# VHH binders against Uncharacterized protein YNL108C: the designs that were tried, part 28

Target 1, 262 residues: Uncharacterized protein YNL108C, of Saccharomyces cerevisiae (p53929)
Amino acid sequence: AIENIYIARHGYRSNWLPKGPYPPPPTGIDNDVPLSEHGVEQAHELANYISKLDVKPEMIFSSPFYRCLETSKPTVEALKIPLYVDRGVGEWYKPDRPIIPEPATHEVMSKFFPSMISPDWEPSIIPSNKGETEEDIFERCHKFWPVFIDRVERKFPNVKTIMIVTHAATKSALGMNLLKFSSAKEPIDNKGTFIRNGSCAIDKFELVKGENESIPFEEREWKLTMNGNTSFLTNGEEMNWTFMNAFEAGSDADIKARRAAE
Below, E stands for the ipSAE of ESMFold2; O stands for the ipSAE of OpenDDE; V2 stands for 0.75 times the mean of E and O plus 0.25 times the DockQ between their complexes.

## First folded at step 14 (VHH; framework vhh_7pa5_2)

Design n5 (from n1 with R105L S106D; at its last look DockQ between E and O 0.04; V2 from the best seeds 0.00; counts 0 for: pae E 11.9 > 2, placed apart)
Fold by OpenDDE, look of step 14:
Structure n5 (fold): chain B 262 residues (1-262), chain A 122 residues (1-122)
Amino acid sequence: as target 1 above (262 residues)
Amino acid sequence: QVQLVESGGGMVQPGGSLRLSCAASGFTFSRYWMSWVRRAPGKGPEWVSYISGSGDYTYYADSVKGRFTISRDNAKNTLYLQMNSLKPEDTALYYCAKGYSPWYLDEPFDSWGQGTQVTVSS
């Protein structure tokens, strides 16, 4: 059975920079933006950190979006572990958005990341092409886990530690489901702590009950032993996001304030 | 009660020009990034351009770079898109959108208008 799960958010995006124009999506898919140079640096720092862990990932499951694959690449290279793409850990888009991006195909992505993406992995779940509410993304992740874990354990029975590379909302929803919360908008403790989702922030979940793979996923219990760790990043935590963020999205004031605070 | 009303669309010949306008109300216009998005027939929507609240920062899709210019008049609560050297492939429904937030999600805005039709044809 899987005993350890790392979940990391992608690195600093190119379009998070204060000044445009921004580089176009390499895949040609709208909003499939690449990492900034800084983001790439973060990805390398993440890889370096992971390489020094006592318990290392044995394989990576990445969101299909370009920035997540970029984030994963240094770790793959450092550890020489396989990477699979699962749409189930893809980005969250709300229903009222006029653009609901769909990720590039395996064929297209393989052109940008030659020999990095292992074939023969079906999506555990496919996000709605009509967008998702907060409830929807939480439910997606809820449905994702049992399917995903079952497939991983069946295909890779000797694997004990995996890593997921994904997005802030998805990372939160995945983690909150592992911890058996009913929503992603709850603190994880009585202190009001939330899962932190900075760029290249990494969580760790450890299995505390259900060591046998014959135990249904629903009966397994996990603990969060690492929450949004960014201690290995030179600049520390950047661009943290939670479902509880109450700032007005897209306001210049918000952007400037955040940047000034970092 | 955010309202965005696009105007200025129409039919033009290739090489022609149009100027789109978006009248905004229901929010402090100058505080927010604004964007243009378009949806062409048979194609998915794509981002066209972004502009910061102050107008200091702009973004253009490669497909329109050098031909389109985004601007705003905060005193009039109006967003503009000057479109020059129009091509048939620019034919689309053009939307005005409120906001741009690279910070937390891939969704940069929370409101958009009904759109204005731009048709480029001989």
Scores: ipSAE 0.007, ipTM 0.227, lowest interface PAE 9.9, mean pLDDT 88
Fold by ESMFold2, look of step 14:
Structure n5 (fold): chain B 262 residues (1-262), chain A 122 residues (1-122)
Amino acid sequence: as target 1 above (262 residues)
Amino acid sequence: QVQLVESGGGMVQPGGSLRLSCAASGFTFSRYWMSWVRRAPGKGPEWVSYISGSGDYTYYADSVKGRFTISRDNAKNTLYLQMNSLKPEDTALYYCAKGYSPWYLDEPFDSWGQGTQVTVSS
């Protein structure tokens, strides 16, 4: 049974740098931007941090977007663990976009990441191709967990620790669902704490109830024991985002608003 | 099954213009980089232009900059090449190609059309 879940956000994007022109997306898909060189360095720092943990992930489940696979790569290489792609942990896009980006296929991504992406994993859920409200992504993540965990535990019954590599909104919604909140906009304690979602930030959730029995996922209880840790990154926390932000995480509007506030 | 069908070639006088089209089917057109590549008689392939899936990124060989314009219509699954101020050295068989970013992969393009002939001669 799964006892530990790490959830990390992808590293610093190329189009977050102060000046363009920015490199084109490798796949040509809108918003499928690669990491900056800085983001690749963050991914290596994350892998180094993970390699020294007492409790290490035994496999990775990544968003299909290029930057998440890039973020995962150093950890796959350092730990020599399998990686699967699950669209259910994909990016959040608001419904007001004229076209909602869809990720590259497994075949396409395997050309960019040869020998890295394991075959034979179906998405636990497919995000709407019409975009998602805040309530929609929260519900997507709610539905994701029981389907995903059941399949992981049936296919890999001896695995206890996994890592998910995803995006700021999805990371927050996944975590808030594990903690059994009804919204991603709530603080997680009486001190006003929110889940932290910096670039390459990593959460850890530990099972506190259900360890000794095969009980339904919905009846298990989880504790957040690491909240958006960035202490291993040379520049610390960067690009933190929460649902209190009016803009999609890391969008042009978000970046413009951040620069105007400086 | 990927299909790429070029059209719009022909004979034209130096200084003239042509517009090439490439009709695409069998794949999600907007997800892929597209390219025009030409092969002159007795020579190897020469890339002419690249365009990203969204159309936001375009690149040209030095020999055609300022004269040729690549574009795409993702609603019609069609790639275009507007060729102005044509020169005899532009004479070639022009192919459209489907693939990925040319800077990130050793072999970026995996599908090609049959080509359309462009002949610039007085």
Scores: ipSAE 0.000, ipTM 0.297, lowest interface PAE 11.9, mean pLDDT 89
ESMFold2 (binder alone), look of step 14: mean pLDDT 84; pTM 0.847

Design n6 (from n1 with S54T; at its last look DockQ between E and O 0.14; V2 from the best seeds 0.00; counts 0 for: pae E 19.1 > 2, placed apart)
Fold by OpenDDE, look of step 14:
Structure n6 (fold): chain B 262 residues (1-262), chain A 122 residues (1-122)
Amino acid sequence: as target 1 above (262 residues)
Amino acid sequence: QVQLVESGGGMVQPGGSLRLSCAASGFTFSRYWMSWVRRAPGKGPEWVSYISGTGDYTYYADSVKGRFTISRDNAKNTLYLQMNSLKPEDTALYYCAKGYSPWYRSEPFDSWGQGTQVTVSS
């Protein structure tokens, strides 16, 4: 059974920089923006940090979006571990968004990341092309886990530690589901603590009950042993986002609001 | 097959205005960033402006900033370029291009149309 799960947000996006012009997405797909140079540096720092952990990921499952693959690349290279893409850990988009972006295909992404993306992995779940409410994304992640874990354990029975590279909202929703909360808008403790989702922030979840893979995922229990760790980043935590924010993570509105608050 | 058809070009005096249009087909228009590029005689292609699929992001070359406005109508699969305060140096063949950037590819643009000629002359 899977015993350790790391979940990381992608690095600093190019369009988060204080001024443009911003590079358009390499894939040409709207919102599929690349990392900034700073984001790439963060990705390398993350890789360096992970490479020094006692318990290292044996596989990476990444969101299909370019920035997540970029974030994953240094870790893949450092650890020489396989990477798979799962749409189930893709970005969250609200229903009122004019366009709901769909990620590039495996074929297209493989051109940008040659030999990095392992084939033969079907999506555990596909996000709605009509957008998702906060409830929807939470439910997506709820449905994602049992399907995903079952598939991982069946295909890779000897793997104990995995890493997911994803987005702020998805990272939160995934984690909150592991902790068996009812929504992503709840604190994880009585002190009002939230899962932190800075750029390249990394969470760790450890299995505390259900070591036998024959135990259904729903009966397994996890603990959060690392919450949005950014201690390894030179600039520390940047662009933290939670569902308490008024806007989609990393959206134009979000960035505008942040800048206005400065 | 991706098809892009530019229109709206012509001859204008300095200080004049033109509005270019690009009719797109053969792909999901709203998913892609779109660009305007231009090629002046004897010069290489120059990036002019690009816009995100939703229109939330618009960017301009320094040479046209404040004078040109890029927009799109996804319902009509059409890209626009409003060009005001035109200058002789804006004279070029203007192309509509499907959302690639010279920052990421040796070939700066993926697909483009036949172009529409813009001539600014007194």
Scores: ipSAE 0.006, ipTM 0.256, lowest interface PAE 11.0, mean pLDDT 89
Fold by ESMFold2, look of step 14:
Structure n6 (fold): chain B 262 residues (1-262), chain A 122 residues (1-122)
Amino acid sequence: as target 1 above (262 residues)
Amino acid sequence: QVQLVESGGGMVQPGGSLRLSCAASGFTFSRYWMSWVRRAPGKGPEWVSYISGTGDYTYYADSVKGRFTISRDNAKNTLYLQMNSLKPEDTALYYCAKGYSPWYRSEPFDSWGQGTQVTVSS
């Protein structure tokens, strides 16, 4: 049974740098931008941190977007663990976006990441191709968990610890669903704390009930024991985002708003 | 359901110009890479040019670079090829193709039109 879940956001994007030129998306898909060199460095720092944990992930489930696979790669190499792609942890796009990117196929991704992506994993859920409201992504993540965990536990019954590599909004929605909140916009404690979603930030969720106890997923209880940890990153927390932000995480509008507030 | 209809072919003298169009329907045009591919008499397919869904990225075969320009109008669901300084070896049936980026696939196309003939002769 799964006892530990790490959830990480991809590293710093190439197009978040203050000045271009920026590399084109390697897959040719709009918004499928690669990490900056800085983001690749964050991914290596994350892998080094993970390699020293007492409780290590035994497998990774990544968003299909290029930056998430790039973020995962140093950890796959350091731990020599399998990685699967699940579209259910994919990016959040608002419904008013004129085009909703469709991620690259397994075949395309495998050309860029040879021998990294394990076959024979179907998406637990497919995000809407018409964009998603905040309520929609929260609902997507609500539906994701029971399907996903059941499949992981049936296919890999001896695995106790997994890591998900995803995006800020999805990371928040996944975590808030595990903690059984009714929306992604609630604080997680009476101090007004929110899940932290910096670039390359990592959460840890631990099962509260006894180890190896088989109960329905809906009856399990989870505790957030690591909230958006960035202590291992040279520059600390960058690009933190929550649903209290008016804009899609890391979008041009978000970046413009951040620069205006500086 | 996918329809690609090429037009604008014809006969032209060496050194002349021609503009091809491809009307697309049955899919969300702006989401796909589009391509021009040609088949000269007695030869297999030769890719000519690619353009990304947004139109921001374009690529050309060495044989046409500097002479041909690919473009698209996503509001009109139309792909174009401006062909300048035409040579007899450009004589071919030109196809519009829908598919994926050529950077990582040997067979990046999933749909083709019926083609439009371009003939360059003295």
Scores: ipSAE 0.000, ipTM 0.108, lowest interface PAE 19.1, mean pLDDT 87
ESMFold2 (binder alone), look of step 14: mean pLDDT 85; pTM 0.850

Design n7 (from m6 with G56D Y112H; at its last look DockQ between E and O 0.59; V2 from the best seeds 0.00; counts 0 for: pae E 8.4 > 2)
Fold by ESMFold2, look of step 14:
Structure n7 (fold): chain B 262 residues (1-262), chain A 123 residues (1-123)
Amino acid sequence: as target 1 above (262 residues)
Amino acid sequence: QVQLVESGGGMVQPGGSLRLSCAASGFTFSRYWMSWVRRAPGKGPEWVSYISGSGDYTYYADSVKGRFTISRDNAKNTLYLQMNSLKPEDTALYYCAKGYSPWYRGSEPFDHWGQGTQVTVSS
């Protein structure tokens, strides 16, 4: 049964750098933006950190977007663990876009990440192709968890620790659902703490000890024991985002607003 | 069934202009970066230009920069290449292509090509 869940955000995107030129997406798919060299370095720093943890992930479940697979690669290589793609942890896009981006197919992803992506994993849920409100992505993540965990535990009964590599909004919504909050805009404690979602930031959620692991997933209790940790990154926390932000995380509008505030 | 159909080629004198079109069908056109690629007689494919799904980002080979302009109309599912100041070296079969970025190093960077449209620049 799963006892520990790590959730990480992808590293620093190429188009977040202050000046271009920026590389186009390797896949040729719009919005499938790769990491910058800085983001690749963050991914290596994350892998090094994970390699030293007492409790290590035994497998990775990644968003299908190129930047999340890039972020996962150093950890897969360092730990020699399997990786699966699940569209259910994919990016959040607001419904006011005329066309909602979609990720590459498994075949395309495998050309860029040969031998990295394990076969025989179906999406736990498919995000709406018409975009999602804040309430919609929160509900997507609510529905994701029981389907996902049930399948992980059925297929991998001896695995206790997994890692999800995803995006800021999805990371926050997944974590807040796991903690049984009703909104991603709530603090997680009486001190006003929020989940931190910097680039390459990592959460750890632990199953409460003594819980009956045979009970339905939605009845199990989880606690956050690591909140958006970036202590292993050379530049610390960067690009933190929450649903209090008016813009999609890391979008051109978000970047423009951040630059105006600097 | 991805289909790409090029048109607008022809014979022009050096210094002339042509506008190529590519009608796309069988996929959601606006989600993909699109390329123009050319193949001169006896030579392999040469990447010419690349445009983002939205049309906001464009890239050009050095040999055509400043002379060629790539554009797209997503409402009409059409890709364009405006070619000005044409030179004899531009003589080639021009293809509209869908695939990976020009920096892909695998054996088959483009997975879908049209039939091509011939551009001939000669006095």
Scores: ipSAE 0.428, ipTM 0.755, lowest interface PAE 2.9, mean pLDDT 91
Fold by OpenDDE, look of step 15:
Structure n7 (fold): chain B 262 residues (1-262), chain A 123 residues (1-123)
Amino acid sequence: as target 1 above (262 residues)
Amino acid sequence: QVQLVESGGGMVQPGGSLRLSCAASGFTFSRYWMSWVRRAPGKGPEWVSYISGSGDYTYYADSVKGRFTISRDNAKNTLYLQMNSLKPEDTALYYCAKGYSPWYRGSEPFDHWGQGTQVTVSS
């Protein structure tokens, strides 16, 4: 059974920089923005940090979006572990968006990341192409976990530690579901603590109950032992986001609001 | 099947104006960045302009900045290039292209191109 789950947000986006011009998305897909140079640096710092952990991920499951694959690349190279793409951990988009981005195909992404993406992995779940409410993304993640874990354990019975590379909203929703909360808009403790989702922030969840893979996922219990760690980043935590924010994580509206607050 | 059909080219005197159009079909137009590229005789292709799917972001080559304006109508699946203050050096075959290509950085060409529309600037 899977015993350890790392979940990381992608690095600093190119369009988060205060000044343009911003590079167009390599895939040509709107909103499939690449990392900034700073984001790439963060990804390397994350890889370096992970390489020093006692318990290292044995494989990575990444969002199909370019920025997540960029974030994953240094870790893959450092640890020489396989990477799979799962649409189930893709970005969250609200239904009121005029355009709901869809990721590039495996074929297209493989051109940008030669030999990095392992084939033969079907999506555990596919996000709605009509967008998702906050409830929808939470439910997506809720449905994602049992399907995903079952598949991982079936295909890789000897793997104990995995890493997911994803987005702020999805990271939060995934984690909150592991902790068996009913939403991602509530604190995880009486102190008002939230899962922190800075760029390249990493969470760790450890299995505390249900060590036998025959135990249904729903009956397993997890503990958050690392919450949005960014101690390994030179600039520390940047662009933290929670569902308490008024805007989609990393959106133009989000950036605008942040700048106005400065 | 992706199709891109350019129109609006022609012959114009220096200082004149043209408006190019590109009719797109076979894909979800609004989801993709679109580009104008041109190729002058005896020269390699050069990037002219980019526009995001939403149209919120536009970019121009230095050679056309301030003179050309890229726009799009997603409801009509059409890309536009308004060209003002045209110069002889703007003479080229102008292509509509889907997305962004590393070609601009010297690698692979655009995924899909139209047949192009000829723009000739001459006195």
Scores: ipSAE 0.516, ipTM 0.774, lowest interface PAE 0.7, mean pLDDT 92
ESMFold2 (binder alone), look of step 14: mean pLDDT 84; pTM 0.840
OpenDDE, look of step 14: ipSAE 0.447; ipTM 0.757
ESMFold2, look of step 15: ipSAE 0.013; ipTM 0.456
ESMFold2 (binder alone), look of step 15: mean pLDDT 83; pTM 0.837

Design n8 (from n2 with Y100W; at its last look DockQ between E and O 0.02; V2 from the best seeds 0.00; counts 0 for: pae O 13.7 > 2, off the site)
Fold by OpenDDE, look of step 14:
Structure n8 (fold): chain B 262 residues (1-262), chain A 122 residues (1-122)
Amino acid sequence: as target 1 above (262 residues)
Amino acid sequence: QVQLVESGGGMVQPGGSLRLSCAASGFTFSSYWMSWVRRAPGKGPEWVSYISGSGDYTYYADSVKGRFTISRDNAKNTLYLQMNSLKPEDTALYYCAKGWSPWYRSEPFDSWGQGTQVTVSS
């Protein structure tokens, strides 16, 4: 059974920079923006941090979006571990968004990331192309986990530690589901603590009950042992987002709001 | 051995409806995503619709959104495609495919059937 799960948010996005012009999405897909140079640096710092961990991920499952693959690349190179793409850990988009972006194909992404993306992995779940409410994304992640874990354990029975690279909202929803909460908008403890989702922030979940893969996922219990760690980043935590924010994480509206608040 | 057998195709007038079926065997049907793919004459394969194992999640190509509905009956190991408001451009050989691949537009990862012909013509 999977015993350790790391979940990281992508690095600092290019369009988060205070001044443009911003580079267009390399894939040509709206909102599929690349990392900034700073974000790439963060990705390397993350890789360096991961490479020094006692318990290292044995494989990565990444969101299909460009920024997540960029974030994953240094870790893949450092650890020489396989990377798979799962749409189930893709970005969260609200239903009122005019356009719901769809990620680029494996073929397209492989051009940008040669030999990095392993084939033969079907999505565990597909985000709605009509957008998702907060409840929807939480439910997506709820449904995602049992399917995903079952598939991973069947295909890779010897793997014990995995890493997911994803987005702020998805990261939160994934984690909250592991912790068996009913919503991503509530604190995880009596102190009012939330899962932190800075750029390249990384969570760790450890299995505390259900060591046998024959135990249904629903009966397994996880502990959050690392919450949005950014201690390895030179600039520390940046662009933290939670569902308590008014806008989609990293969206233009979010950035504008943040700038206006400065 | 994986077997997929499509049925329900035929000739209809524009604006008409058809319901395709796909009988699946040789694998645990409910554990896999399923897809409909079509190939029009002189054109490459086009992904039409995808559905999760449970049926909770569906995906449609832009060209068929609002007109087609994918569904499944896991108890019967059957995949369905309800096609309404059919257009001449929907004319194609329709394939049932095991699995779903967002990465390739031409072919699914797994097996598909022999196809059922859908012709939309006045």
Scores: ipSAE 0.000, ipTM 0.231, lowest interface PAE 13.7, mean pLDDT 90
Fold by ESMFold2, look of step 14:
Structure n8 (fold): chain B 262 residues (1-262), chain A 122 residues (1-122)
Amino acid sequence: as target 1 above (262 residues)
Amino acid sequence: QVQLVESGGGMVQPGGSLRLSCAASGFTFSSYWMSWVRRAPGKGPEWVSYISGSGDYTYYADSVKGRFTISRDNAKNTLYLQMNSLKPEDTALYYCAKGWSPWYRSEPFDSWGQGTQVTVSS
């Protein structure tokens, strides 16, 4: 049974740098942007941090977007653990966005990440191709968990610890669902704390155990024991985002708003 | 299935103009960067131009900058190449390509059309 879940956000994107020109996406898919050199450095720092943890992930489930696979790569190499792609942890795009990107296929991504992506894993849920409201992504993540965990536990019954690599909105929605909150806009405690979602930030959720650990998954209780940790990153927390932000995480509008506040 | 059909080629004198079109089907056209690629007689493929899914970003090979303009109409699933001030060295078979990126070491074509011939001569 799964006892520990790490959830990490991808590293710093190439198009977050102050000046262009920015590289076009390797896959040719619009908005499937790669990490910057800084983001690749963050991914290596994350892998080094994970390699020193007492409780290490035994496998990774990544969003299909290029930047998430890039973020995962140093950890796969350092720990020599399998990686699967699940579209259910994919990016959040608002419904009125002019273009809702479709992620690359397993075949296409395997050209860029040879021998990294394990076969024979179907998406637990497929995000709407019409975009998603805040309520829609929260519901997608709500539906994701029972389907996903059942398949993980059936296929890998001896695995206790997994890691998910995803995006700011999805990371927050996944965590809030695991903690059994009704929305992603709630604080997680009576002090007003929110899940932190910086680039390459990592959460840890631990199963709360009791007298009977054979509890059905939907009844299991989880505790957030690491909240958006960035202590291992040279520049600390960068690009933190929450659903209180008016803009999609890391969008051009978000970047412009951050620069205006400087 | 992905289909890319080029048209608009022909014979033109030096200094002339042509407009190439590429009709796309079988995929979500607006989700992909699109390219024009050309193959001159006896030569390997040469990337000409690249355009983002939205059309907001365009890139050109140095040999065509200022003379060629790439554009797209996402409502009609059509890619265009306006070629002005044509030179004999522009003579080539021109292909429309999906998913290709000159910034990365990968296959030169993910999907490509049949090509349309452009010949610049007297």
Scores: ipSAE 0.019, ipTM 0.504, lowest interface PAE 7.2, mean pLDDT 88
ESMFold2 (binder alone), look of step 14: mean pLDDT 83; pTM 0.839

